# VH-VL binders against q9m4b5, part 2

Target 1, 129 residues: q9m4b5
Amino acid sequence: MQQQGSKSGSEMEVTWEDQQNINIFSRLNNRVHDLDDDIKSAKEKCENLEDAGNELILADEEMVRFQIGEVFAHVPRDDVETKIEEMKEATCKSLEKLEQEKESIVTQMAALKKVLYAKFKDSINLEED

## First folded at step 15 (VH-VL)

Design m3
Fold by ESMFold2, fold request of step 16:
Parts: C-alpha cells; sequence; structure tokens
Structure m3 (fold): chain C 129 residues (1-129), chain A 119 residues (1-119), chain B 107 residues (1-107)
C-alpha cells in the first residue's frame, strides 16, 4: 500500500462529534419550547392565585366558599388567604426551578451554537426566528 | 461505573400506594435526568415520567394524577410513588438515565424490580 | 400521544441472513427515535440513537435508518446472540412512547 497525493485545498467535514452536537442542539431546543409552555402555565397559576387573593379583599366577608375535594365548604376568610399564599409560594418555587432548568439549557445551547457557527456558519442555521 | 438499582416491596395491595427507590452511582443527580419506565408481564414498555436535574418533573398524562417522582441528591436516590394501585399496575419497574448531554436515551437502565398488585 | 407501530410482531431469520424491523410513528418525530434490544430477564439495551447512530459497543452489523415517520432497524448478518425482542421508541414529544416490540428468532 502506498500513500496517495494530498488534497491541494481544505475541505469541511462533518465528524461524528459535529453530528452529535447538532442533534443535541436540536433536542435542547425542543426542550426549551416545552419548558416555555410549563413556565407560561406556572405564571398563569401565580396570577390566578393573586387575583383570588384580591377578590377575597374586595368581598370583605369573614366566611367564604372554598373548594375541598368535590365540595365547597364555608371557611374563614383568613384561612383561605393563608392557603392561597401557601399555594402561591409553592407555585413560585416550581417556576424558579423551571426557569433555572431553562437557563442551564440555554447556556448549553449557546456554547454549542458558538462551536457550530465557528465551523459551519454558511452551512447551518441554528436560529429560532 | 454508572449503575442504577431499583428497590421496594414486591407485593402491594389494591388501592394502596406503590413506593420504589432508585439508587444511583457513578453520576450526579444534579447533572442528569432519571426516568421511570414499566413493563407489564409479557407486554411492552410504558414511560412513566422523568425528573430533571433541577428537580422539575414531567409525567405521562395517563398516570399524572397518581404519580410522584422525587429525588434526594445527597442520598443518590430517585423515588417513585404511584397511588391508588390496581392489578393493571402489576409490572417490572425500571429506572433509566438520560445520557448527558441530554440527547442520549436511555444509555443506562437498572435491573428492574417486579411489583405485583393483588388482593 | 404519538403511536409507534412496529412490523412484524415476530420474525424468524436464518443465521447469517439479514433481519429487518420497521417502525412507523403516527406523526413526525424527526430523527428522535431510539432502538432497544431486550433479552429475557434483562432490561432493555440501547442500540441506536437519533434513528441511525450506533451506540458505543454495539456491533456494526446493527444499523438504523429513517426520518419523520418511517424507521428501520437492520441486522446485516444474524448471530445467535441477537435473539431478543426489539423496541423502537420516540422521544420527540412527551409522553415518550415505545413500539409494541418485535420478537426475533432463529429459523
Amino acid sequence: as target 1 above (129 residues)
Amino acid sequence: QVQLQESGPGLVKPSETLSLTCTVSGFSLSDYYVHWIRQPPGKGLEWIGVIYYSGSTKYNPSLKSRVTISKDTSKNQVSLKLSSVTAADTAVYYCAREGWPSGYLFDYWGQGTTVTVSS
Amino acid sequence: DIVMTQSPDSLAVSLGERATINCKSSQSVSNYVAWYQQKPGQPPKLLINWASFRERGVPDRFSGSGYGTDFTLTISSLQAEDVAVYYCQQYNSYPYTFGQGTKLEIK
């Protein structure tokens, strides 16, 4: 076996690692979209709980209807306010975790984008818009 | 070095809560996703849910009202709880790791633990 | 839910011959398909990721192909240790779903 002549110019090759990075980027992008839906839902829950608390103040009644399982019960207004604040705190903690997850993923995507654009700028489009 | 191992009671009564633990080694739960999958006797595989490395969860809608997945990173454990079980929940239960970077599925599985729901 | 339908449900192939297993999704899953091998009493083992990427340590007689809705696992020269049940799985959308399985036997 004898060595053949070399190429006289450079060629762009897609390596296994490059293909894996492209696949990973696409997977992470999909997860960001899923997380955005979850974040939107958590924000809406926070807003709904805040609105419910405000309605308790406007009603200015000491006993209010509150759903317990399949039934409504009349409970003291202060107890409902406490429950709403507990639910709001839990929802805010869940939202923080979702946003933290998204930030981690976006950071990974930015690193991959930098590497892939450095190598394939004219051959690849990683932009959402 | 990566290993996952399921443990829990093999027999659970109807209407009770099934509780399983997945103990992991060779990787950090703060950096990887762990999924639960089950396989009824002689049947195919059903995805139950995932816990993200941040602690957030996603569940199969068919089980969402009955399932809770949680983790304790300091103990290297992921827990599965499935409430109000019936005979239909009899299966081998697996925990499995989603590979890092988070595009590799499912590169490591536990050996599985058999759970029977009866009388 | 995205339904993954495998064909055939079972097949028998002579040693050294080609085995082909098909998997069709009810909607596009891009290339987010994995293939698993499961032997009796064992957990599934990942063979192929992203429809066509052979996992580390998997013999080169295993190959995968497909994009969108139609996917294929091929064993180019069947060996005795390849007797197992094979599953495809999509991970494009939650919930993740598996095909019903294909039992591969030696004829």
Scores: ipSAE 0.014, ipTM 0.663, lowest interface PAE 8.0, mean pLDDT 84
Fold by OpenDDE, fold request of step 16:
Structure m3 (fold): chain C 129 residues (1-129), chain A 119 residues (1-119), chain B 107 residues (1-107)
Amino acid sequence: as target 1 above (129 residues)
Amino acid sequence: QVQLQESGPGLVKPSETLSLTCTVSGFSLSDYYVHWIRQPPGKGLEWIGVIYYSGSTKYNPSLKSRVTISKDTSKNQVSLKLSSVTAADTAVYYCAREGWPSGYLFDYWGQGTTVTVSS
Amino acid sequence: DIVMTQSPDSLAVSLGERATINCKSSQSVSNYVAWYQQKPGQPPKLLINWASFRERGVPDRFSGSGYGTDFTLTISSLQAEDVAVYYCQQYNSYPYTFGQGTKLEIK
């Protein structure tokens, strides 16, 4: 965030609260980026679990090969199907919570933005390049 | 009044799992991040991890394989689990609040709970 | 990990004199630095946020400065109640890290 000090008219005094709001906004912006990465990862996991579930539906075998870490195990298809569904539900729920958190932070940022622009007008830039 | 209070066993045996609870009052866990920090006797501070509004967590890489942080918002409790403990895990354990939207980092701390790892 | 290095490890200052504690980060942490005061048997107390902003209730004699990699905590006129260990901390990126601490005593 670059304060372009336009030397125009009455130098508006930057208060402690103003600076704090700017700092908070910056930190929230960074947090949103972190959440974006987490959301992306969660989406990918959800999709992978969905694909795995679909593959299991097409499987005719009673026993299927399942990877646990670096080890492959043979487990009953029905058990794997149940586990995949549970994991999918949990992952999708986590994704939803992440998105809600992001939305909350974005809302807070919008409020700060409104306050800061109201005071500083074109003397402050809170937009991401 | 904002308060955090750590609780758990004061003594844990090596290789066991340390379980601590942070009980909060005066605020909701839905509105604040909560961090865990520890301090070995006579030493500095070490950040352990944080739990977000969503329940997402971030951990210190040095402890990531052994640490789990969770919360029950309805009970106003944050939990810390540390597995496979050794003497090096002997410390005072703190939970601390990260304030939002004021952005205060660790504006409130618990009094800390002492954990000794000994056979 | 970002390493925070404080200097000195210990400092003895006369009452009424200026105390200065430095903190250096291994890489830039912008202004995401906090300072804490810790007295024996107590948790750390937040003094300064964002490198230079005093927490509410903190005396005016405490001030913080710096940006990037070099930060300073200053006590303009040391008081008896200021005897404590002081820590700097970065919260620019995970994991959050603390300085090793500076023990401040009265000379």
Scores: ipSAE 0.425, ipTM 0.811, lowest interface PAE 1.4, mean pLDDT 91
Fold by ESMFold2, fold request of step 16:
Structure m3 (fold): chain C 129 residues (1-129), chain A 119 residues (1-119), chain B 107 residues (1-107)
Amino acid sequence: as target 1 above (129 residues)
Amino acid sequence: QVQLQESGPGLVKPSETLSLTCTVSGFSLSDYYVHWIRQPPGKGLEWIGVIYYSGSTKYNPSLKSRVTISKDTSKNQVSLKLSSVTAADTAVYYCAREGWPSGYLFDYWGQGTTVTVSS
Amino acid sequence: DIVMTQSPDSLAVSLGERATINCKSSQSVSNYVAWYQQKPGQPPKLLINWASFRERGVPDRFSGSGYGTDFTLTISSLQAEDVAVYYCQQYNSYPYTFGQGTKLEIK
């Protein structure tokens, strides 16, 4: 997004509210990028937990190696499976919340984009490259 | 009229959990983020964390292992819990609004509530 | 964490004179800087947003400038009611961080 003012602004009355809308759009765009990073991280964690759970199910052992600090300890398979399922549920709920948050922000950005383009037309660029 | 008000016990014992509530009025927790910020006596400001529209949170890494922020939209409340407190957690605790439609950062603050960690 | 360093730590200025407070960030924060005024026993009050955008109701004598890493708050003609501690804050990235504050006094 453009951090420099528009040349058309010198011939056009830029109100306090217009400046606010421009700054809000810029901030929301930054927030979407932060959310995308968080969503990517949550998706990777959820996938890793799913993979770990599947590997544990396919393993034919009652005791499994589990890392505690710098060493491994053998723990009951069922205890690890329970922990993995708890973490998976928590991560998936967190991912759902992040997706909902992004959807709300993108909706707000679309509304602001419409207002700003209607007033400033090609004097402003709100599109990602 | 936009208002935020912090409440909770003023005295908390070491190793226990402090628990604060921010009650909001004049705006919806569905439209605005609420942040927690604290200020130790005679010192500067430290950002604690934020709760998003959806209930997702971000925390200051310095406190992340001990802090939980949650909200109850039906009660217009945002809560802060900080576990395993020490004297270093003695501060005035503020809740503050970040307006997403408005673009103002911390445009409204609560009056603050003092928490003292002492035996 | 992005460190915000204010200078000076305290400043004494005569009534009607110009006061200048500097804030430096440890890395670029674009224009995502806010300035707050805090009087004793009160919460901080937002003065300036986006480095230079004066909030509604803030007197014209307050102005902000800067981009990237160097930011300045200026009070063009100091009034008695301007005695306070002033904080800069970055909100470019989490965690949001504040400067250590500048205590402004009448000389």
Scores: ipSAE 0.357, ipTM 0.761, lowest interface PAE 3.0, mean pLDDT 85
Fold by ESMFold2, fold request of step 16:
Structure m3 (fold): chain C 129 residues (1-129), chain A 119 residues (1-119), chain B 107 residues (1-107)
Amino acid sequence: as target 1 above (129 residues)
Amino acid sequence: QVQLQESGPGLVKPSETLSLTCTVSGFSLSDYYVHWIRQPPGKGLEWIGVIYYSGSTKYNPSLKSRVTISKDTSKNQVSLKLSSVTAADTAVYYCAREGWPSGYLFDYWGQGTTVTVSS
Amino acid sequence: DIVMTQSPDSLAVSLGERATINCKSSQSVSNYVAWYQQKPGQPPKLLINWASFRERGVPDRFSGSGYGTDFTLTISSLQAEDVAVYYCQQYNSYPYTFGQGTKLEIK
């Protein structure tokens, strides 16, 4: 659909507004893909932070190595545990916001899809592989 | 009528935090993205960041460590905070709307507000 | 970051003649390019979206073309009110980036 703006629907007139809607749909679809990448990254970060927290508890060490910039430093375990929990909370909030954003965009795309399919029927394909 | 208007201090001291507000009217912040863009004197445009429908943000990596964009939908306001400013942050700052439906830019801009960073 | 490079940096064109401004991206941006006109003391004004889609109220003499990496803004018959700086912008990927601008003058 990325390059179908002016050629959609061989039997139908393609208006200026139709071309705008096709371009908008294509852009929103790309935005969903960008959001999916961000969501995947946030989920992976949350999983890594959960694993790090579990390993910290299992190790039961008083001082642990913690990366500060490009160097590791020894810091109290409780301080690292607190930092990990803060990072998990921030990541979970960010993930929730990203999911809400994706849902809003998918809803807008669904509305556009109905309009475009109603006009152009089988002459266009707005579905992803 | 769709309108965006920037407000904030015209002069900011180095190392302080620049704080600007974009007040919008004629559209809902729950339906549109608002972006911040700046333009140093006599220079081109630099995109700062965007706030999504949900309040999530994306920032230019060049500014990411110093920038916070937030919004208050009930007040029709989008805020920009830029910490630890230097003379390089002297610019006209614009807020701009990403047109509805989300997918094309930037159909409406504020008038811009000039910020000078100087002792 | 995707670099948008405009050419020329400045040009002077006689009234009624054609002005052509080029914009090249460092990687493909599909048709996610916008063109803006900025007059002194004013914010930028959107002229063209999606590389070739003229916004409502923009005079017919403005047109855009291109896909991928090479884009062109054309003013078919220059008018006095067209004196301004023109910017291209990609919005394919964050961060969004602008060209350095092209100053258009009457010769």
Scores: ipSAE 0.163, ipTM 0.717, lowest interface PAE 5.6, mean pLDDT 85
Fold by OpenDDE, fold request of step 16:
Structure m3 (fold): chain C 129 residues (1-129), chain A 119 residues (1-119), chain B 107 residues (1-107)
Amino acid sequence: as target 1 above (129 residues)
Amino acid sequence: QVQLQESGPGLVKPSETLSLTCTVSGFSLSDYYVHWIRQPPGKGLEWIGVIYYSGSTKYNPSLKSRVTISKDTSKNQVSLKLSSVTAADTAVYYCAREGWPSGYLFDYWGQGTTVTVSS
Amino acid sequence: DIVMTQSPDSLAVSLGERATINCKSSQSVSNYVAWYQQKPGQPPKLLINWASFRERGVPDRFSGSGYGTDFTLTISSLQAEDVAVYYCQQYNSYPYTFGQGTKLEIK
């Protein structure tokens, strides 16, 4: 957060509460970035599982080749399909929870932003580059 | 009143899995992050990991391969599992709250539970 | 990992005198530093957050300062109940890390 010194001589006194709000906002902002990374990862996993499920549906074979580490096993298609669906459901549910958490934090940030801009106006920049 | 309380076995054999539970009261796990921290006898503090509102977790890289943190919000419980324990894992284990949105890190701690790894 | 280094490891101060504990980080941690007091057989107690904000109920003789890599905990007038081990911590990035601790005793 770069405090651009506004030219107008009224040095707004930064109170303890103001500094606290700035600190909280900064921390929440960092948390949002962390969540963005987690959300991205979860989305990718969800998509991959969905794709895998779709490929299995298209498979005509009753037994499919499944890789476990460096070992390949033949497993019934239906069993693999069930497992992928379970994993997909769990992953997508996790994604939803992450998004909800982010939304909650963003809402909190918005509230803080209002308070801080009301006080500091152009003397503070809380926008991300 | 805000309270955290660690519980689990005081003794664990080498190579086994340590399982601890942090039971919280006075607040909801949906509103606060919970961290695990440990302290070997006569030594400093080591951060283990954290669990978010969503259940997302972050771990210390030094323990990442062996650590799992989970929670049951309905039971007000956070769980810590540490696999393949050695004597180096002997410590007092704490759970601590991180407040949001105030963001007060570790504003409340449990009393800690002593875990000894011994044959 | 960010390394937090406290100095000194041990400090003996007379009652009523000033105690100063320093903490240096291996890289900038902004103001994301906390200070804890730990007494024997007890969990750490949070004293200072964001490098300089006293926790509720903490006496005004405790103060924190610093930004970036250099941080200081000051007890302006040492009291008998202040005998403890003090830890700094950074929470700028994972993993969170603590200083090695400073043992504060009465001279």
Scores: ipSAE 0.498, ipTM 0.827, lowest interface PAE 1.1, mean pLDDT 92

Design m3
Fold by OpenDDE, fold request of step 16:
Structure m3 (fold): chain C 129 residues (1-129), chain A 119 residues (1-119), chain B 107 residues (1-107)
Amino acid sequence: as target 1 above (129 residues)
Amino acid sequence: QVQLQESGPGLVKPSETLSLTCTVSGFSLSDYYVHWIRQPPGKGLEWIGVIYYSGSTKYNPSLKSRVTISKDTSKNQVSLKLSSVTAADTAVYYCAREGWPSGYLFDYWGQGTTVTVSS
Amino acid sequence: DIVMTQSPDSLAVSLGERATINCKSSQSVSNYVAWYQQKPGQPPKLLINWASFRERGVPDRFSGSGYGTDFTLTISSLQAEDVAVYYCQQYNSYPYTFGQGTKLEIK
């Protein structure tokens, strides 16, 4: 985010409120990036669990090899399926919440952009490269 | 009126898990992030971690392996767990609000709760 | 981690005189700096946010300045009620970090 002073004679006075809005926007932008990382991670986990679940369903064995840390245990397939499903549900719900939070922040940013661009026009750039 | 209040045991034995609760009122945990900060006796402030609206958490790397922050939005409660405590974990523990979208960092604090780690 | 270093560790100022506390970050933190006042037995109170924005209800004698790595809290005319420990904090990056604190006393 670069504040470029407009060369044109009517130097728009940056008010306290304007600066606050700029600061808030910047803060929100950083938060979005944080959430993007979390979303990516959560999405990957959700997908992995889904894949694992699908593979397990296709397995004809009643007992499956399950890895707990460095130990392999033979456990009933149904138990593993249940556990994977629970984990998937929890992880995917978490993902949804993350996405909702991001959406909320993006919405707030859009509102701030509108206000700031209305005042500063081309003298401010709030777009990310 | 906005309020945060920390609660938990004032005394914890070494190697045990410290459990604290921050109860909030006057605002929703859906609209604010909550941080945990601690202050050892006569020392400065140490940021412990934060919990987002989504439940996502960020922790101080120095404590990451031992810290868990969670929340129950319906109960307006944020929880802090610190495992394997030592004397170094003796401190006043604060929860603090970070407001959104206003972005005012730590605009409200709890009064703090003193935790002493002693055998 | 970003290290916040305050100077001085302690300061004695006469009533009505200017008090200046400096805070330096180990790397640029833009304007993501807050200042807190803490009195004995109380939690920190937010005074300044975004390096220079005074919080509502904070007296005009308090001001903050700085950008990047060097920040300053100024009390233009010290009052008796200003005796406290002051902390700077960066919130540019996790983990958030605080200065070691500056104890302000009346001379």
Scores: ipSAE 0.557, ipTM 0.842, lowest interface PAE 0.9, mean pLDDT 92

